# VH-VL binders against 2-C-methyl-D-erythritol 4-phosphate cytidylyltransferase (ispD), part 21

Target 1, 229 residues: 2-C-methyl-D-erythritol 4-phosphate cytidylyltransferase (ispD), of Wigglesworthia glossinidia brevipalpis (q8d223)
Amino acid sequence: MINHPEIIVIFPAAGIGKRMGYKYPKQYIKIKNKTILEHSISLFIDKIYVKKILIAINKKDYWFNKLSILKNKKINIVIGGKSRTESVISALKFVSKVDWVLVHDAVRPCLHKNDLNKLLKVINISPFGAILAAPIYDTVKKSYGNFISHTIKRNKLWRALTPQLFNLKILINCLKIITSKGEIITDESSALEKCGYKLNLVHGRSDNIKITYPEDLNFANFFINNIKE
Below, E stands for the ipSAE of ESMFold2; O stands for the ipSAE of OpenDDE; V2 stands for 0.75 times the mean of E and O plus 0.25 times the DockQ between their complexes.

## First folded at step 6 (VH-VL; framework fv_daclizumab)

Design t1 (from p17 with heavy chain G27Y; at its last look DockQ between E and O 0.72; V2 from the best seeds 0.00; counts 0 for: pae E 5.9 > 2)
Fold by ESMFold2, look of step 6:
Structure t1 (fold): chain C 229 residues (1-229), chain A 121 residues (1-121), chain B 106 residues (1-106)
Amino acid sequence: as target 1 above (229 residues)
Amino acid sequence: QVQLVQSGAEVKKPGSSVKVSCKASGYTFSDYAMHWVRQAPGQGLEWIGYIIPIFGTAEYNQKFKDKATITADESTNTAYMELSSLRSEDTAVYYCAREGYESSGYLFDYWGQGTLVTVSS
Amino acid sequence: DIQMTQSPSTLSASVGDRVTITCSASSSISDMHWYQQKPGKAPKLLIYAASSLESGVPARFSGSGSGTEFTLTISSLQPDDFATYYCQQYNSYPYTFGQGTKVEVK
């Protein structure tokens, strides 16, 4: 019957971020006096429909306990694993009494509220879930070593973004299946794909970037200044 | 800056219906639950139900589930409550109230000014 | 449904008095709120989560309690404090209010 959706948000944040060249995990780099992690969480923390936020951190994380966000009662820490998938599975052990979960990258600090709202409205039309995604505008090349093999037709290709929205029971079951087969996945939506579930694509903004390289910090600083809420 | 402005007082005959509006401003309407609470003359407060606008569905106190219909319009940031089959005992001030979350809990931090609905004949 | 029972229903007090209002829940709850209401006006949030003061509320107001018993205290009653006070539980739906406590001039 009518049971208003309440949502738990999972942040896999156990990664080190070696590509950035910093001496500490990239999610703790500050932009405008807040860490990238705090920026990535901030859109979710005051939403009435967000019941709990689970942050999977590295067992040797020495930085998280210094963040003031830890005082917020929605914030819960779990110890993640050596992979993104293990970290999400660890967090899922503590998820109960909701039908829906969001998984969001700890280093996507530029999410706009309108994108989140479009994603969440999929609850009204799908029993399975959806991801934010953006079209690919650049020509896509497949490589052979350091050479171009060929051009991939970019029509119908999308960059997968986060948050990604999932039915809780389906996500847990698909991750169990994928793990039992020893398969490697790059995002949680691919687990549902491999189990035959049809996920919606929700057109998100291209400025919802994942901080991966040092130059992304400049883009993130610009985009954070222009977030509309 | 947060403001909830309700529609004006209404006088209604028994058996009719009334729709009370609550226009929200100064905050993101979809982020907060909107509740309705009534207070009969000289009496205490009684919770009717709520809606979370992004999902568009309402939940009700069982006492009111055949009396009240709660809706929300995100395009105008307005919540509505319709009361049907009015009786004299439905005479009350009806309030909308925003429920949000602060770091230590959920709370009704802002209330509309109230709408008096009088049922008489 | 969780019933909230306030005591007393009315009390008479003078400016400067210490005023104590109790609220009893029919089953254990985690948290609750206190509201102040003056005639013709909407309720005003006073104390949230049993003990946290809302912004702009004078420090003479305090809340305490847990489980089934909660208390609102006004340490030194002021003329502006003559009003009706309500407790409200937010542990589970339906949200319920106490029947109110009217604080009157002695």
Scores: ipSAE 0.177, ipTM 0.699, lowest interface PAE 5.9, mean pLDDT 88
Fold by OpenDDE, look of step 6:
Structure t1 (fold): chain C 229 residues (1-229), chain A 121 residues (1-121), chain B 106 residues (1-106)
Amino acid sequence: as target 1 above (229 residues)
Amino acid sequence: QVQLVQSGAEVKKPGSSVKVSCKASGYTFSDYAMHWVRQAPGQGLEWIGYIIPIFGTAEYNQKFKDKATITADESTNTAYMELSSLRSEDTAVYYCAREGYESSGYLFDYWGQGTLVTVSS
Amino acid sequence: DIQMTQSPSTLSASVGDRVTITCSASSSISDMHWYQQKPGKAPKLLIYAASSLESGVPARFSGSGSGTEFTLTISSLQPDDFATYYCQQYNSYPYTFGQGTKVEVK
């Protein structure tokens, strides 16, 4: 049988986004008549190589069921966990037989297609995966309480972005190992790193922002409404 | 609007090669698979192979494995199919077709106008 | 490979007739697509996923079936419907088409 690379996309979306100050999770804030989550999903849903999209939501999430994207058969809802990592693990239990998985933040709606394409091209050169990352332009300070401890040399420092691309089997295995050890990670790439796998860094645009604070909505609105792919 | 525009008709001698192009517009070229389908005169449709431009690797019907080479140029949104060692049996109209996705499945939703390749002595 | 067999290969009908074309797959498949092709033109998608009507296609066209047997029906044949029709499976590679059914005027 002829096999082309197939990809599953996982959205950990079980967080409630308390920092936004809204009565509902930030992923359901609307920009241009679509929720942030819908914008994020739309980045992947029409791509021929995306086989399935798994969205890990909170068990108390009553907003997702109102979204029109549920009509698309690629969309599957799963119940997330208490952490981002647990949500990803929960989603992985429902994956089909595919070689690759993308993990993308539900609140990163401004991903550019060129960045995604660059990331996906890593499939041809790495059996492990890659992440989008952006260089750090600001001076980085390490703090001690409310004081500056020291300046961290920003040479070769990168901010990890999403999506992150992984070999499915390797990701599953690494997450199992990390979980069994009781280690806490901030992203899935950290799991592979701890397992000794070498992931590629792919340069991503800085406007691939993660909506975390209310002021980020202004940027997201601008990018979505005024920037063309 | 989505459009697939193919190169013009070709007349070739046996043993020669021909390269047919399919220029896509109106959608993100790299995100969809481009398929090639052959139709001999008065005959049905035969699937040749396909390529997903972003990955750059084509897959083929075993029947055409040694006959067709499918490539894509993302910079020009153009898919190509080269036919080698042409024989009279290769005389056919060749179509490019985009494989799209609806809520329930994959389908050939847009087709090029076809390119007639005639192989004759 | 999955072989697709259409029946009949040719049928003659008149305007207003109910026309039924059958497509049989050599193995069970989940969906079937139907295309219409007119002379000198590329195939045009009519029905996808066995029974879904493509946008812009007249409602007189319908599809049904499951497993290995699928049908395309034209409830009332119109002058514009005289063409060749193909079924196609996408369940496994290589993709395969039926041999075609030519609907011609009686």
Scores: ipSAE 0.709, ipTM 0.890, lowest interface PAE 0.7, mean pLDDT 94
ESMFold2 (binder alone), look of step 6: mean pLDDT 92; pTM 0.930

Design t2 (from p17 with heavy chain D31E; at its last look DockQ between E and O 0.69; V2 from the best seeds 0.00; counts 0 for: pae E 5.3 > 2)
Fold by ESMFold2, look of step 6:
Structure t2 (fold): chain C 229 residues (1-229), chain A 121 residues (1-121), chain B 106 residues (1-106)
Amino acid sequence: as target 1 above (229 residues)
Amino acid sequence: QVQLVQSGAEVKKPGSSVKVSCKASGGTFSEYAMHWVRQAPGQGLEWIGYIIPIFGTAEYNQKFKDKATITADESTNTAYMELSSLRSEDTAVYYCAREGYESSGYLFDYWGQGTLVTVSS
Amino acid sequence: DIQMTQSPSTLSASVGDRVTITCSASSSISDMHWYQQKPGKAPKLLIYAASSLESGVPARFSGSGSGTEFTLTISSLQPDDFATYYCQQYNSYPYTFGQGTKVEVK
């Protein structure tokens, strides 16, 4: 038995990425000869405290089996669902014998090691978990059609990032409750919020971007060059 | 390029204590396990314990539980091991070693140069 | 605790000899490591996961075995290979080492 802390990391990767204009899912687009998915996983693969990495893929995924990362003993595949939440729930069925889980977007390839380390320190001070987040700098407008409805006061507003750190048992229970009520959530931390749990905000870097649109590829290419050990 | 540089040799009297340092020269410190291993003169290798700095909790070989205290300082990338109530039998070279992971499992991928602790009257 | 026992404790050999060192574990383990140590220096990893060569290690070194029995082989001993060799299990804490095998010049 290994006695150091053990964490399982979940990557929901069942999406297809239509907005990117590619013939295959956006997580398989290459930057610097590696897929976005491989970049997103790479920070976690060599961490001694990471017991297992669960990748939730589409049931019709024809691309993952070609990746050399599959040879790593930590990498495990699960079949995801129709939504991000269903994919995370599917992966959670295979998680056992750990107290903590990380959930990380398959298309956030620019995470810095120091942000991950800051997030994980929450294990020492919280029974619940935390997310990485960054402050909002731009004025935020609510729209109605093509018109400005009003300005939203941005003081104390944060952009939610990943990875997100959760107590395993609490995450499982909250996701079950929220999905049983038919509620729609955009990230896993929302499930804990709706169940009344207080999650920590951990200040992360603004360059931890989620690749969503074609122009994000150029930013990701630049930001990946700035990751230092 | 990770390097582990340990503090210099120490000569100590029985009953005293010593604190050995191990500084990582690269920025790959907080998320890895730092282990301590000793080697008495003419003897083999004996595992003492480890710490993963980000979690702050050390684990020990039961033999050394009341002898050694392992700590880490993330701001200086330095691990420490303090040995208390020294006896002549504690004379040894003390190594720090970083535990990493390869696709085939865990291994000690980097070692410090060793610190000789001599306990004599 | 998993105990590791090496054989032989000391071995006299000449350049060009085939050298075999064995390591027995007290219970079944999945894989183990071999280290080389020269006087005044820290141990150096040679073989990980029982049979995988570490980067920069000459091809004359090989490892084999599974379960409780493992071997390190040097196919043609070279002058640089006179050293002490240790096996180590990494299956569970506490990590344990074999007592060492000193390979010395005949």
Scores: ipSAE 0.221, ipTM 0.700, lowest interface PAE 5.3, mean pLDDT 88
Fold by OpenDDE, look of step 6:
Parts: structure tokens; C-alpha cells; sequence
Structure t2 (fold): chain C 229 residues (1-229), chain A 121 residues (1-121), chain B 106 residues (1-106)
């Protein structure tokens, strides 16, 4: 009798995050007494349309088992791969029978619900999926070494964000094809693009930041405490 | 902090229609399932159906598939239930209830105050 | 549809009494909720997931059970506890409630 869309959420979380300078992966840094990973998961865990959450962690990850969120029935842990893509592929092996999948960065805790809702509405207008994206406002330069090669026109350029929404079957098939060809992709949307599928771009807020460097923690902390709805 | 406020009591003639509203405040609306439950006088609770506003598609108890139409307006955080071809048997208090999530389970965490719909000649 | 059957339909008790209400499901369910309803008011959640106490609910309320049999217990009935209680399953659609148990003053 369930007629609403059912979605699985995949978190590739097998990266070490060496750029942060911490002794443990950046996804386990705490903000407001919760890890960044927990913040990210909390964006989805209570949603009625989320059937399962798959978290692909490193085989040497000894921090995840300390999280209380493990008790949640929706949470499933899988062993990730050597790359983000491999981790997603690993997670996809454990998917439920659903039509849609969200792939979200483990270290992107500042997603606004309105953006997520906008993204999900694409289900009604596209059989393939969509990604959240933000326009580029800064002048974009192409470099060679430490020098500027040229300026890239920024009109119609977007920064890809997460989550990204995909038809599950299409994602699985595209990743298989791309992987078999030995092609390297930066995100899953690139796989669908290479397979010839047209994905929608959904405008996302710029404060949906990906924590990559230590200075990003200041922003994340601010957004989580003062801005995030 | 979340509050559900329903429209006022209605008195209707048989054969007419009524539309009850449920406005949510103090929390999120679009991504939560809003359910409707009725209670005839002196009777128990009966589930009618629900809607997830972001998807806009409602699901119904088979018993009410031809009786109730559930809709939502995200811009006003308001869910609606329209009852058609009213009969005396439709006399009841109608509740909206939000389905929340707690400790790995879904539950009705917030309820409207109820709307009495009286159908009489 | 999953039918929920409560027992008893009416229960007369005194303040201080131990009260037990049973809810039987027509098929096995993972969890069940218990609600309290007073006249003219919406149902209030008491117990969720069979045994979890909702925030703000007195500790004298408890829930137990699994499969097809569930129970709500009030260890020592208080004046504020005279009301109608409902069990509810959310295992499958349509959601269904028990017929209710009215706890009244003896």
C-alpha cells in the first residue's frame, strides 16, 4: 500500500581526511557533542521516505562503533573501498528494493531541509535524478603549475553538491559500465552523465559546505548552531 | 513546540462536502507525513490516510478511498481533508496527526485539537 | 488488515490499583504504541515501540510484549489516569487501533 517514494541513503565515509591534521577521520570530529557524521546522518534518518542508510566505512575505522546512532534500525555499515566511488559501489551491493538512492557526503552536515525537499521533488519530473548544485560566483582560473593559464567563463558553471539523487537501477548499471571501462569519476552524477542520462540541477545553498579543511569547522559550527533549520 | 491547529467545527447536510484544514507551526511540514484519523461519537479511532507534502500523493485506507481527499499546501504548512457525499455516519471528530520519528520508530508525535463534523438533516 | 483487540473494553479500578490492559494483534507486529485519551481531547502518546516511555509520561506507565500480544500496565493508578487507552500498530497500512479500554472509577 506504500505509494510514496522509498529512498536509500548512501554515505561514502571510508576516507581518512588527512588534510584536517587530526588523529582520527574528520567525520568523527564533534560539533555540539555530535560527530559530523552523526549530523549528516541526522538529516535523513527520521524521514519517512528513507528506507535504509548505508554507511561505507574504512576497514580500519574503529571510531564508528562508538556512535550511538548504530542502534538505529535504518543504519547499516558496509566496508568501503579505496575510493569514494568504490565505497558507493560497495554500499550498492546491500541496497533494498527501492527506486531511488541519495548519495551524500559524510562530512556535509549543513544541508538545509528546503534544499533536500527541492531535490526530492525532482522525483516527480525526472526518471533519472538530480543533484544539488551551487552557482560559482568567483572568477574561475585554470592554472599551469603556479601560474594562471586562463580564465574560464563562470556563466552556467555550477559546483556540484550533495546529496545527489539517482534512480537506483540506472546508477548501478552506469557505475558497472564506467568501472568496467576503467574510467575514473569524481562523483556518481558523472557516471550517469557519461552514460548519456540527463540529470537535473537543483539550486542549493552555498552554506551546504563540505568540511575539507580545518577552517571549514568554524563555518560548520556556526551554521549548525545558528543557521541550520 | 510543534503545533497543529485545525479548522473549526462544521455542521453539514447530507450529500454535501466539507473540507477540514490542519495548519502546522513551530516545525517542519513538507517532509513529514500528515495523517488523518476520525473518531465517531463514543467510538474508537479510525485511520483515514496520509500525505507527504513534498510528494503530494496521498494514501488512503481503502474504506475511505471514495470518501476522503487529502491534500497539502506547503506554502502555508497546511494539510487538508475533504469529505464528500456526507452521511450521518460521517459524523465524527477528525484529527490530523504528524508522524514523527523517535528511537528507530515512527509515531504520531503531534495531534491537532480535532474538528467535529456533524452531518444532520 | 491487522486487527487490534484490546481487553478489557471497560475496566473499573480504584486509585492505587495495578491496572493491566492487553492488546492482541491479528498478526505478528514489530512494535506497538499506546495512547491515552481524555474526553474532548486528542489522543496522547504514552508508550511507543511497545516499551518506550514517552517524554513527560509518569514512570507508573509501562509497556511490554512482542509478536501478537502487548500489554500496558499502570503500576499504581492515579486520579489523572482515568481515561480511555488505545493501542495502535504501525507495522503496515492501514494503521489500526484497538477499540479502546475505558478505565473508570470503581
Amino acid sequence: as target 1 above (229 residues)
Amino acid sequence: QVQLVQSGAEVKKPGSSVKVSCKASGGTFSEYAMHWVRQAPGQGLEWIGYIIPIFGTAEYNQKFKDKATITADESTNTAYMELSSLRSEDTAVYYCAREGYESSGYLFDYWGQGTLVTVSS
Amino acid sequence: DIQMTQSPSTLSASVGDRVTITCSASSSISDMHWYQQKPGKAPKLLIYAASSLESGVPARFSGSGSGTEFTLTISSLQPDDFATYYCQQYNSYPYTFGQGTKVEVK
Scores: ipSAE 0.747, ipTM 0.898, lowest interface PAE 0.7, mean pLDDT 94
ESMFold2 (binder alone), look of step 6: mean pLDDT 90; pTM 0.916

Design t3 (from p17 with heavy chain S104E; at its last look DockQ between E and O 0.60; V2 from the best seeds 0.00; counts 0 for: pae E 3.7 > 2)
Fold by ESMFold2, look of step 6:
Structure t3 (fold): chain C 229 residues (1-229), chain A 121 residues (1-121), chain B 106 residues (1-106)
Amino acid sequence: as target 1 above (229 residues)
Amino acid sequence: QVQLVQSGAEVKKPGSSVKVSCKASGGTFSDYAMHWVRQAPGQGLEWIGYIIPIFGTAEYNQKFKDKATITADESTNTAYMELSSLRSEDTAVYYCAREGYESEGYLFDYWGQGTLVTVSS
Amino acid sequence: DIQMTQSPSTLSASVGDRVTITCSASSSISDMHWYQQKPGKAPKLLIYAASSLESGVPARFSGSGSGTEFTLTISSLQPDDFATYYCQQYNSYPYTFGQGTKVEVK
């Protein structure tokens, strides 16, 4: 066994992407002859500090086994759940013998190395973790039905991005506590927030987009050309 | 392409210290492991330790734990190894080597040219 | 620590000879490399992961073996191949090298 600093990366990839209008999961759409999923994994796969990559797939996933990335010794699959959060929880059951976990969206193929490096440096200054985030530039409105209720002051508001970095033991314990109380959480970082932990906010690039709508494919195609290795 | 350029040869007295540098160019520095390996005259290769700059913490072969101090400076893409309490037995060529990963495992893909450290009266 | 022992320590050979160098590990490993070193130069990676040929290395070089026994073979020795060869394990810390095999002109 190699004793490098060790991190496990979790990709929740069990979703079907209905907002894209496709008949198959959007993470398997190809850009430049690689699937979106493969692009999203690519920055992590050759990192010396990445011990294992856990990909949570749908029980009825018929596409993953055709990908050549299965040959890479770091790649491992788990069966995910009905939600992104359930998929992460399922993957966490197979995470051991590391202090830190990264969680990254299966449909964020445009991550830059410098953002990942900035996020990981939080290990040196925090026992808890951090998320990548970008500032909100547009005016934010709260709705009441189909009407504007009011404008929300956007200073100090941020778009949450991935990857997100967590102390393993703290994340597992917070998810256990939140689940035992029957509380609804929106993402994994919110579990730490609800348990009173202060996560670092790391300024990431705005072009680290999540492919959500069909028009995002053109942006991703452009941004992938500009990724710096 | 990646190049590792080390500082020049040093002649030192017993009991003194020396700091060898290894500057990386033509690639990324911060997220690769930089290793140090020594070779005494007419002898084989001996692993000293490594650092991954973004984590800031070095790991050492137990033999060298009290002899070597490995650091990195991301602003200059330079790794350093300082040897303390030099003895004549520390006379060697000292190499830096970058370690990366490929699907088949870890490998030293780039080496510095070596720095001769001579310890004599 | 995993000890790597090379055999022979010195090998005299002529151009055209088939050369075989053996590396023995003190315990079973799956992770090892072969290097070539010429006087005054840094080691050069030849074979990684026991059997994979590094880019730009001549096809006359090959590696094989598993467990505790590994070999480096030069199918037809060329003048450029007179050098010292090292095996290295990267299976566990500390990383260790064999003591080297010098291939010299007969």
Scores: ipSAE 0.400, ipTM 0.773, lowest interface PAE 3.7, mean pLDDT 88
Fold by OpenDDE, look of step 6:
Structure t3 (fold): chain C 229 residues (1-229), chain A 121 residues (1-121), chain B 106 residues (1-106)
Amino acid sequence: as target 1 above (229 residues)
Amino acid sequence: QVQLVQSGAEVKKPGSSVKVSCKASGGTFSDYAMHWVRQAPGQGLEWIGYIIPIFGTAEYNQKFKDKATITADESTNTAYMELSSLRSEDTAVYYCAREGYESEGYLFDYWGQGTLVTVSS
Amino acid sequence: DIQMTQSPSTLSASVGDRVTITCSASSSISDMHWYQQKPGKAPKLLIYAASSLESGVPARFSGSGSGTEFTLTISSLQPDDFATYYCQQYNSYPYTFGQGTKVEVK
């Protein structure tokens, strides 16, 4: 008997979020009586195919232990690193025996289930993985200092979103290689790119926002409170 | 709330096939596992198999691997189970059950009302 | 396959009685589910994950156990509790059920 695909979910959540101006990390700001982190986790926690959730937190994080979501048996805490990548690597040390991993931003609580499902369907067509991505509609400018250098053509440009889906073994190996070379990456998909793997792009909704600035909270509040799936 | 509604009772001849449906409403469908369980008259419960619609591949109890075919239609939130080469021993009530997850573990949180399949000459 | 064996197969009891049903697994499992089934109805989940009470289920129902031995207890049997009870494991495929315990009026 063959089991259905099993997936672990990793949340790199060791960042401080200085841009928000709060006394505590932005992932612990509350929306509708739940922290942003809890909202993000809730997107995955009840999924039948999610075996384990790993949350990489800062060693000085004294807020996570107060969350009610910790009672869920799928939730596991690990100590993150100095960067997002290091946090993911730290989490990967505690992975279960599964074939697939999702990496999702802790401060991206507005993911739609349909997008997640679309992403997961890639399991049937790719041995490597995929990322959610959104097209860029705004004109993109390259700058030098405070001046415009030139305009970048928008065709075939995408904004990388999360979650990102990877074959677990491939992700682990690629991150090891990239780290050993001292290369810096912005997301895990970049590691696989550098390793020569072809990842799929899956169209995601633009309202899958990453909370980075205070004004993003207004959008997050609206989406969480008013959008029904 | 979530409801699972199954198709009606069936009376079939030996050697024929029957396809039972289970339609989910009031909740999501694709990312849950839909299980099928049978119960012969006066007997206990037997697990047949399951499907996660987003993955599209069903898994079966070895006992039923040549008997049951489980499928799902995401567009209609409906799971199906087809039974082939029906025999009198296949006479039973067949249930669909959705498997979800609570903080403490997985569980069959919703059940269909059952479909009686009677196989007789 | 993991075999589940319930004891007893039939239990006669009176209203107000403390009722205990045991389920033994052929190998160690992490959790056990308990269902109640009445004639002509689908099974109803009572206890999941060995000891968690399903929403809406009366507190007189409780579950305990670990490893290979699990127990469903009804602290004070009520008229509505006369039914057949099943244990179920989800530790590994195929999922398996106990043979059932019929609780009937004494």
Scores: ipSAE 0.836, ipTM 0.919, lowest interface PAE 0.6, mean pLDDT 94
ESMFold2 (binder alone), look of step 6: mean pLDDT 91; pTM 0.920

